# Designs tried in a protein design chat: VHH binders against Gamma-interferon-responsive lysosomal thiol protein (GILT). Part 7

Target 1, 207 residues: Gamma-interferon-responsive lysosomal thiol protein (GILT), of Arabidopsis thaliana (Mouse-ear cress) (q9sv73)
Amino acid sequence: GKSGKVKLNLYYESLCPGCQEFIVDDLGKIFDYDLYTITDLKLFPFGNAELSDNLTVTCQHGEEECKLNALEACALRTWPDQKSQYSFIRCVESDTKGWESCVKNSGREKAINDCYNGDLSRKLILGYATKTKNLKPPHEYVPWVTLNGKPLDDSVQSTDDLVAQICNAYKGKTTLPKVCNSSASMSKSPERKWKLQVSYANKATNY
Short names: E, the ipSAE of ESMFold2; O, the ipSAE of OpenDDE; V2, 0.75 times the mean of E and O plus 0.25 times the DockQ between their complexes.

## First folded at step 1 (VHH)

Design u5 (framework vhh_7uia_1)
Fold by ESMFold2-Fast, scan of step 1:
Parts: structure tokens; sequence; C-alpha cells
Structure u5 (fold): chain B 207 residues (1-207), chain A 122 residues (1-122)
């Protein structure tokens, strides 16, 4: 293309608390501040799941996580635009127990359910597995964020730092959102100062 | 050491058929799932099809389902991909790989074949 948009990839798993917080709050700032006009967001719902030789997917937080990862993969296939994709994913990740309401209110219930109940969801998850496993360098935990193919420095994975990194990485000709020229003087709520509850990859030791 | 050697590619017209083969050495099929992966010019690697280590289950990317068939011949230590109703969009270098090697993200060239070129054009 002709876009100079920042490529923002998020590798995540649906029941990781840190992933939920990142999606709802940190990515929310991108869409709430119209920063999405300079950002090309891609979401990869697989995270720290493992693939066995017989193609069995084992999710870090159990079968419910595999189920929600597959649902979200189907939703991402259903919508071509990142705003609709993000809106649905934010709904599910804001209340994972209430995911059925997100599907019913999506306007795409049949398409999502047909994908989920058919063979397509499994193929989508295997694709996300490939993309996640081919990360260079390999991810060490989730949420794992890359900007233009490079992982974010661990020290700068706060909301304000994410916004600044996107603004600094943009090389296109679109007018920058005002947030890129200064920190936001007001917020919907004060930023909570806690560390994300990241999920570390379960690294098997050779025995 | 593990070696994967692909053959069977070539030039074919749209609607035609090709059969790819991958001769495997250095391991037994009972220990590994096998996959076909392709890369079109200027594109990323795309998973095409997989078969479990038992050979009992097969999986396909949506665009090839009903047109491609993956199979194994344990006596010949060979993985096959039978391709029919070929389309210009199927033009790519086709690689065979162990499924774990493909999904592991490790840079072990010995676990991937050299690839075989499939060109679908008039």
Amino acid sequence: as target 1 above (207 residues)
Amino acid sequence: QLQLVETGGGLVKPGGSLRLSCVVSGFTFSEYAMAWVRQAPGKELEWVSSITSSGGSTYYEDSVKGRFTISTDNAKNTLYLQMSSLKPEDTAVYYCATYEDLWSGEDYFDYWGQGTQVTVSS
C-alpha cells in the first residue's frame, strides 16, 4: 500500500488478565483518541498455547480459553475493518463470562457461529499458531506487542508509552492526532498504576 | 539427520492437476505430524494442509479444501499432496515440514525441504 501506518501486532490469549487489561485499556486509548487513523492493528489470539504432534491445541488457561480464542479468531475473519474487529474483541475481553451477549449484539451472530461450529475455526487457530511461533525474537509472555515487526521494550509497555511509541514510529503523511504533540491533559479516568498480569510462556526444559 | 526432499512441481494450466511428493529420512512418521506449506512470490508462508502422525486425520486451508488431498505412504517414507482444479492463485513454492518444526519457530533448515515450484498459468 501507500499507507505509512504503524503496524501494531498484539499476540495474546483470551483469559490472560494482562491481555484483557491491555486490550480494554491500552488499545482502547488508540481507538478513543483516533490514534487508529495512523495505526494498522493486527490481533493474534493464540498466545502461549501449545501444539502437539497430533495437532491438539492446549491452552494455558484451559479449554474455555481455547473456545474464546477460536470465537475471537472467527470474529476477526468476519469483519474486514479493524474498528469492528476491535469493538467485538473489546466487548468479549471486558467480560469474558458475558461473551454470548457480545455475539448476539454483534450483527454477525450467524457468521461467527457458523465459523466456530465448523472446521474453519480450527484452521484459523492453526494459522495464528504459525504466526505466533514464527515470531523473531520469540515471545516470552503475553500480551506480546510488536511495532513494525519489532517487540516493544519491556520498560515502555504502559498506555502512555504505547501512545508515544506509535506516534514516534509513524512516518506517513496523515496529520498526527493531537495526543502525539503532548500528553493528554485529561483522561476518562486516572490511569491505574499497576503492572499488567502477564502470562509467561511455559518453557519446557529438555530432560 | 532429518531431511525432507520435495518433488513433483511444474507448470500446469488452470484446471490441471499435479501430485507433489516429499521423501522423508531420519525419523518415523509415527513421531511427527506432517504439513504442506506454500509461499507465493512476495507473500508470507501459508499453511496448506496437515496430516496427523497416525495418518487418521487430515486438515486443509479453506481455499484448497475439496481440491487438494494430503496422504502418507509409510512403506515409502513419503508424504503426498494431490492437487486438482489448480488455480493461478495456487502458484507458489511448496514445502513439506514436520508440524512441530513449522510451529516451533526455530530456524533449523534441516527440518524444511528445499521446496518445489508450482506454476499455474496459461
Scores: ipSAE 0.000, ipTM 0.113, lowest interface PAE 16.5, mean pLDDT 77

Design u6 (framework vhh_7uia_1)
Fold by ESMFold2-Fast, scan of step 1:
Structure u6 (fold): chain B 207 residues (1-207), chain A 123 residues (1-123)
Amino acid sequence: as target 1 above (207 residues)
Amino acid sequence: QLQLVETGGGLVKPGGSLRLSCVVSGFTFSSYAMAWVRQAPGKELEWVSSISTGGGYTYYEDSVKGRFTISTDNAKNTLYLQMSSLKPEDTAVYYCAKDEWYSGSYEDAFDIWGQGTQVTVSS
């Protein structure tokens, strides 16, 4: 069986402002509307982190980012379905200083804490490191988004543009979500807010 | 097709030790994350241990943690599993596999190429 669902991959890091904006607002529109019915979302919490030869992970925004990336990796492993995964990730990314409340209200506090405090969280993060490092073409900044394996076109200026790209990429047999027929009438941001707050790969490290 | 050859299994009494070897040929060994998986009589495949790309980090299933050690010798293109304090529950065919998760796959999966090596723990 073929679903034809659009594969939407997001490569991100938890304390990048552009990543937070994209997750809360852009992905929020996908889940608040009926677009999630034609979208397979995968999240990769590693971003611009560096992996040393002795496997020490150094995150672009410091130790707290590494901790939140690991927490989110554990959440993604804990829930089998994308709606539950996204709900938790949105909670944390909406207010990263309030992450503990997200865990307490998740209904999976023990599973998340067991993963986070054990070897599994490190296993997951090292896997996300490999997946992010293997991107072709390599990511240049985060949030880095691919649709069906291809980076988003520079023409994507707003949530409306992202909605249109997903609707146009869908090849399945089910009826298109209603938003696909009305995306042009949605409120459009005049600026690319998440693009203005991206975290670029550290250029100094590559010299 | 056989790129991996598992050896070192045998019959051992409870509390004994065995060292399993997996010889890899035909590709750059250190470019892949590698795993040991096992299948006990009448049961499904069970993941045992993995070693990351280049051999820097190791992972273990809870039931073998502290008893088994995974390691590599890149010069010999060989993956090892040192097994100690063996229990009857460890009786299984042991397979060497590419760990797809740690090699960059989007799924937690294992590529099994070899015929395996039988480990029997019995008094």
Scores: ipSAE 0.005, ipTM 0.198, lowest interface PAE 11.5, mean pLDDT 80

Design u7 (framework vhh_7uia_1)
Fold by ESMFold2-Fast, scan of step 1:
Structure u7 (fold): chain B 207 residues (1-207), chain A 121 residues (1-121)
Amino acid sequence: as target 1 above (207 residues)
Amino acid sequence: QLQLVETGGGLVKPGGSLRLSCVVSGFTFSSYGMAWVRQAPGKELEWVSSISGSGSDTYYEDSVKGRFTISTDNAKNTLYLQMSSLKPEDTAVYYCAASPEWLEDYSYDYWGQGTQVTVSS
């Protein structure tokens, strides 16, 4: 097959500031660098939410987070291509209070709203709950990123570090993005911002 | 065990029509959301259309709305894409994709091998 793309999974929750920053800034640079050509991005909007025995979902940042997680799950269902998925999720995560504008400008307002207002959104969230809970090792905070099934190395401190790990993990046959051949882009690594705004998996928030 | 097999692609002039078919095996068809996704040469995958497992809800990319119709025949375990008023921009490999509503990741993890559609004058 054409396998060989780096599997980048992001486990997140919509109202976590660190998740918002990672999605808007760090993933944004992946698309800006054309790194998405060698990356299979999967997004899991559940994060630190809890599922009761009665299948009741309780979100870490309250009911509004559950609503936005469900909205984003519906968007991910509506678009199977990662570029469209990311574009919508970035829009919402850039301004979560303005999510209605993202839906209206998406070209998929009916599909997203039908999913959200129907039973499908709940089924999607339960699927993301199962996937998130089955992480080995279990996630400790969000955003939780795995690369080819392994949690990000603690040495990843910046977007440039993440880019380098994706470039080095690629085993496919297509031409590497330009950024993978630029040693200069890796020489200045700003501090990893999301580490200061993570939400820990203990149902308590730092903010 | 789960298989998706696309057919119906081919060469057609602008303004022409084609019907793509995707025969599905190995699962209860009505329990899956189905989609058509295309990839033009040198470009990323682009979602075209989706249909719910019940067949009651259909969704389209704006560029194909009014020209393409997605449908299912549950008795034949077959997904269709009826394409009319085809444009050169519709040239792509078209993939059938399935996502069971009860699966944990709810992405389109099940894809066919694709069928080539070429629209050329």
Scores: ipSAE 0.000, ipTM 0.196, lowest interface PAE 12.0, mean pLDDT 80

Design u8 (framework vhh_7uia_1)
Fold by ESMFold2-Fast, scan of step 1:
Structure u8 (fold): chain B 207 residues (1-207), chain A 119 residues (1-119)
Amino acid sequence: as target 1 above (207 residues)
Amino acid sequence: QLQLVETGGGLVKPGGSLRLSCVVSGFTFSDYAMAWVRQAPGKELEWVSSISSSGGSTYYEDSVKGRFTISTDNAKNTLYLQMSSLKPEDTAVYYCARFDYETWGSDYWGQGTQVTVSS
């Protein structure tokens, strides 16, 4: 049989505050509440960056964003499992100025540094550029989230809404995580307004 | 048709050596990063080693570092894993996998080759 896992793609850029909030808080609950057992997470660190005809990358928040995007791309390449990938990305996005500690404590410092300083990091970023620019419909801002290839409904404003959407999209044969049965009734938190921290693509150079 | 075909597995005594090969077809070998992953009976799939598309960067799981060497031969469209100082804990089915750098995901796997380390 088909796995039936929900394909959750996040298109983001490392220095966007909304992306940092989404990664640390919203995706964090997916892993903290075992929702990852029914979710295939893919992370695309490029966001609103622009690719010139000579293949020069210009990041919306400047060169430090390009550097962190490349670092995160290398981390995603280093680990084959989404839990390890997410753990590292969460570390960096929780404190982007402390990224060196995340690398040092990762157990993969040499692999990440070799990728970052070598030819692989550019190839990875160009791949993420291609995937991000080929979005249909085109992304309007970041964080840009798709479930099974479709952009999230604009009404999804909180982790509880995201959890409910993932639970409802799951068509596999495994038992649903407990959170799928309790998310709406147990959450008394105010709606999280992560979209207020987004970075808009229409403020960057367009095609 | 995209194919990855592993060979070179077998029975070997502790401390022995074995060379695994993975012949790929149906895609441009040098455009993709490649990896070796393994699965022991009753255990989860474990990543072992990866190599960049250029062959310039290699990565290893800590328990195999210094004992295993990953390499490629672009002219032969072949990925290799040279294994030395083999331990009973290395007993597993070994798979080669293609990594799509655009999605970073493993999208094509071989059939696997059994490595048994036993006295």
Scores: ipSAE 0.000, ipTM 0.123, lowest interface PAE 15.6, mean pLDDT 79

Design u9 (framework vhh_7uia_1)
Fold by ESMFold2-Fast, scan of step 1:
Structure u9 (fold): chain B 207 residues (1-207), chain A 121 residues (1-121)
Amino acid sequence: as target 1 above (207 residues)
Amino acid sequence: QLQLVETGGGLVKPGGSLRLSCVVSGFTFSSYAMAWVRQAPGKELEWVSSISSSGGYTYYEDSVKGRFTISTDNAKNTLYLQMSSLKPEDTAVYYCAKQWYRGTSYPFDYWGQGTQVTVSS
């Protein structure tokens, strides 16, 4: 049994610009609204990577993306709580070239490094590969978001739309965040549509 | 029903310029984000540039930044790509697409054969 919390799953890859924007800006607003109190957030750092028959991982944006995906997988293993997980992932995704500073300032440097440099990181990535490949329907691009196991409806075009769907999907007894009482009064604007830089599953090269 | 018609391609020498146009019909143009994508001979589809439905936000692939400019004319239901300082590696068929981050179908919806851009000496 779950507490009735809304299951928000994000399937992503670390060097996709759209994934970076979603994590840093859109998902950040969800945490700023304290909406995470009614949300069960799960992050899946694999995205459009591919597994060969001998289980070699090839990442869409090259080897650096594989390394950062593994780092983030280790971070998700290191912290049991979604707030700490999100804080670290946001740090890395806000400046992927400065990732080492995020690790040094994490308070979990040894645990992250032990995971990253050991066998555990590969096992975690293979787990994320399985979960991503088992998506029904299959993802078509990243960032790919599911709410209670279903891809977001085409009508969800903004953070405010996502907030409204999370508020409406909540079935638990916890007091709703204030934003849920205000969501009905939120007005839509053209500038609230999500960013346009997504990575397509069938795209071979970009840069 | 929905149609995207690309024009403006051609043969141009390195360093030259071309302006691509995409006329859309069958939907309200100003309600959708639009994109240009290209496919070079024997290569996969490559995203080139996107523009928000408001026209306020533009995005570019790194290799075309400073050389290409995406724009819209809502009164004409037309998407443009102004290309300058063209290089042989820009040779491709260029497609315009209606881009939807939360689409249930393929995020690039395009109709027709695109427009051929050839950059050679």
Scores: ipSAE 0.000, ipTM 0.130, lowest interface PAE 16.1, mean pLDDT 79

## First folded at step 2 (VHH; framework vhh_7b2m_4)

Design b8a (from b8 with L100F; at its last look DockQ between E and O 0.30; V2 from the best seeds 0.00; counts 0 for: pae O 7.8 > 2)
Fold by ESMFold2, look of step 2:
Structure b8a (fold): chain B 207 residues (1-207), chain A 122 residues (1-122)
Amino acid sequence: as target 1 above (207 residues)
Amino acid sequence: EVQLVESGGGLVQAGGSLRLSCAASGFTFSSYAVGWYRQAPGKQRVVVASISSGGSTKYSNSVKGRFTISRDNAKNTVYLQMNSLKPEDTAVYYCAADSFEEWLYGSEYDYWGQGTQVTVSS
């Protein structure tokens, strides 16, 4: 029963343009290329939000970001499998102003609404706040990506294709997806770093 | 500061019992899931038992029926009652707390204690 899958964690916030692009385009490759067979993907919605002493959450892109972070946290709780979780979150992140149709068409509208309209969504967001604040090293911006617990290599995280990084990190026994055998997909390329619109973290400290 | 402090470990004869305590401070204990883990010499740390914020429990197969996890939210404390102890139960026992009801996959709990030694002699 132990999986040899690569642990891929994304720490993000719902209205950061770079996070939206990463979720829709880069994470899409995990599912488009069947990389999910060797990848354990986990998503952590909180990002650069701040948590006051009274446990009030203030989101970097305003109240709507707090709402969508909480909605996506509820989706992560509602579905146990990463493919279903990603499908919903990709829907929202593809058009955040259309999020209501994502909920309606999800097949789990009641569960998501009960989570958000009850006490559960706040508990989940505070949990994601703790997970994000416990990052070592602390995140400097979002999207913040860790591979097997380490932020992607500074030269690699900023320069390499996600597919290549997952393929190189895999140490399990399952046969690699065919995309892992392409030398072009394994090459280092600096182009993506300069096109992502990241959102930088503040010097807010956990007290 | 967050603290988890284990106590109640020690030396006990096989077949005996021990009760471990994990006292928590610095966070809202009642909203956290808590687990007990153990690490035998030269082995990886493994889960023994867990209890959700609502009191639901889970046990590893090796301790099921012998160990009981419980919590007292008024005292910010989780207990592990260990009965019918065997030499293979010898390990450092750690408590850990996590903000999620069922915790996330893996062993990435938010907070860990320093551990308490349990030694079961034959």
Scores: ipSAE 0.099, ipTM 0.546, lowest interface PAE 5.4, mean pLDDT 83
Fold by OpenDDE, look of step 2:
Structure b8a (fold): chain B 207 residues (1-207), chain A 122 residues (1-122)
Amino acid sequence: as target 1 above (207 residues)
Amino acid sequence: EVQLVESGGGLVQAGGSLRLSCAASGFTFSSYAVGWYRQAPGKQRVVVASISSGGSTKYSNSVKGRFTISRDNAKNTVYLQMNSLKPEDTAVYYCAADSFEEWLYGSEYDYWGQGTQVTVSS
């Protein structure tokens, strides 16, 4: 099923402005350009949160972040396909104060709520915590993006650059999306450079 | 260095039993869900059984009532007791570990073993 696809992982946290921008404005191109056919996109809602020895999670942006991360974790658990997952996450991150409407309109309200209100959301968050902490090299900020297990190169400064890298990384046998035929041109003249406001993984940051 | 090493595979007659072991090292085993996958020739890898960090077990329908998954955290080992084996159980069996408290089917798991061959003759 996922064999041969490019592995694209996003490590992020809710209420992170840079994360929101990336999710809403950039990551959507994976679907707009049909790159999802050659990309295995996975989202990891935990980010710069801290996990204590007693398994208490402290989020960088406070308790509301933790709640939203948990909600999104439940959504990721609820839908098996990356498109549905992303659609929900995008909905929430587009308007974090209006997350309830995302749940109500999801078609999976009960499943998400059951997960969120039960113990499963906590278990999921702990899993994401471990996966985030086990990154090699460790993430320095969020959003943190890896392609085939490696952090993005500093040369990736736009969505077009990302698209190009995904296209180039694909080694599968299926037909490349149309956008990949012009990926080299796109990378040379991106329409928009990233201006992400990242949140650093240290306590001294106010982001 | 993280390692998952399977053992216990082999040739067995239909109706027979095997016990697979997977020895883990290089990570906090007790915090991981662990499980067994199998892949028959020409087929996709499929989940057989899983056990969460909390001890909750799940089985594929094809092995329910015949297979039992268990873990020993003190030994960093997960086991698969396979009873009433059938020719259809012939496959390479893989041990896997995931950092989620609950096993999530279809996810990319953190760690995989190299696999052990199980052959059931008719």
Scores: ipSAE 0.014, ipTM 0.361, lowest interface PAE 7.8, mean pLDDT 87
ESMFold2 (binder alone), look of step 2: mean pLDDT 81; pTM 0.816

Design b8b (from b8 with S31D S53D; at its last look DockQ between E and O 0.06; V2 from the best seeds 0.00; counts 0 for: DG spot H53, pae O 10.0 > 2, unsure alone 64.9 < 65, placed apart)
Fold by OpenDDE, look of step 2:
Structure b8b (fold): chain B 207 residues (1-207), chain A 122 residues (1-122)
Amino acid sequence: as target 1 above (207 residues)
Amino acid sequence: EVQLVESGGGLVQAGGSLRLSCAASGFTFSDYAVGWYRQAPGKQRVVVASISDGGSTKYSNSVKGRFTISRDNAKNTVYLQMNSLKPEDTAVYYCAADSLEEWLYGSEYDYWGQGTQVTVSS
């Protein structure tokens, strides 16, 4: 199922405005344009958080971020498919204060809550911490996106650019989504450029 | 320093058996999922088997019923019992460890061994 697909990884943190926008407005196109058929999307909720030697996690936006990251980690663990994972995370990141409704309406409330309230959420976060820290090159900000293990070029500044990159990167044998064969955007709306609203991986940056 | 050291590889006739071992050090082994990958000449590295920190096992279709993955946390070791070996099983076998299950983030584990050669003759 994953063989031959383009690997698209998002390293992010909750309560990051740039991350929220990317998740809600841009990543959705992976599903809207049927790019999920050729893309293996993975989400990594940790971002610029810090892991101490005693395995304490400190999140850039405070404890609430840590909680939401853990919740989303549990969601990622609960659903094996990228569409269900993304749907839940999109729900949370669309309204972080209303995350409880996302859990309640998920159909997997017990599983998510058990994970979140138990030791598993912590283990998952530590795992994502390791994955984020092991990036080569290291991430400089979030959202940090890699395509087939490489960070996106600065030339990628819109959803359309990302779509084009995914289409071009695909080397599989399955049929390409229609959006890959079109020179025009599938969106009826004008092309939106990404906002330069990132959270940098340093303590001096508090946004 | 993190180390994964594979052993047990070698030459075996078709229908034979091998048992691979991977000794881990430098990290909390019991907190990690561990697995075996293999790479044949000119082919991509592929997953063979994995076992979660909780003991849940997964196998590739090509080895189901023939291979068994197990772990001994007290010895920081993961094993791959390979029975009914076929020439198609010839590859370098790699041990890997990951803090998350492999399906969570794809094909790359946190730590890899150097690999051990398994050759199955006809």
Scores: ipSAE 0.007, ipTM 0.288, lowest interface PAE 10.0, mean pLDDT 87
Fold by ESMFold2, look of step 2:
Structure b8b (fold): chain B 207 residues (1-207), chain A 122 residues (1-122)
Amino acid sequence: as target 1 above (207 residues)
Amino acid sequence: EVQLVESGGGLVQAGGSLRLSCAASGFTFSDYAVGWYRQAPGKQRVVVASISDGGSTKYSNSVKGRFTISRDNAKNTVYLQMNSLKPEDTAVYYCAADSLEEWLYGSEYDYWGQGTQVTVSS
């Protein structure tokens, strides 16, 4: 528990364009740059969904979003390691209509199908709902990203900005990945402003 | 590797007290809820108390007012203070950790300990 790894939490929903872009592009760099050695990545599929008193979930982008959130919750249960979890979720978020192919090619089709087609997926989503609804401060939009429990600053405008914040937040003893020790490696062109494609909590507008 | 190690069990007379500890390693302890379960001879394992990652506690009716669960995230440890013990509290006590508090929803916990015996004599 005293590893010093940076806790990176992503609260998201599967059909938000900004969430899809963040998962595919920005989180991909965590693994491309070996930042996973200093990062504890956790994913929380629920987003801006609503939970009624009867525990009925209504998703911002419709029932398809509820379905894909549940599928991704099953993936988070099925794999114990963050790299495998991410690989599956990236597959789905890269082409949400192709999700069945992601399941078939995963090597864990039976486990995922049992979770998704049974009662477990709903129970997992209720757990993620609890985690999302208990955020302090409450999330204002998705993707909602926290670094060591704090929402990321508005200054995060690109993958390189995220990498820099992870590198700067790391206080452990493990040698930093090479990307952390060079100002040149923190630059890219053009910038991508991941927050600009967000889906707002309690808004009618979808992206 | 992930480990949960219970300690503090033993033999005690009715009305006495014990303090159980659950030491955790190999995962980010502060992100996990922890539950204490017990299994009496010939019975199913049942929950007795839980504490969320934020520190909120819940208790079964059979132990409410007598047992207190607490956590120390700096030491990666959860405690169960058991007061006013009764022979009916005799069981193997297990700790379990879960990132989603799935015990409330009927799913398996992420991690379990090996258990510690508590025996309360009359």
Scores: ipSAE 0.012, ipTM 0.384, lowest interface PAE 8.3, mean pLDDT 81
ESMFold2 (binder alone), look of step 2: mean pLDDT 80; pTM 0.805

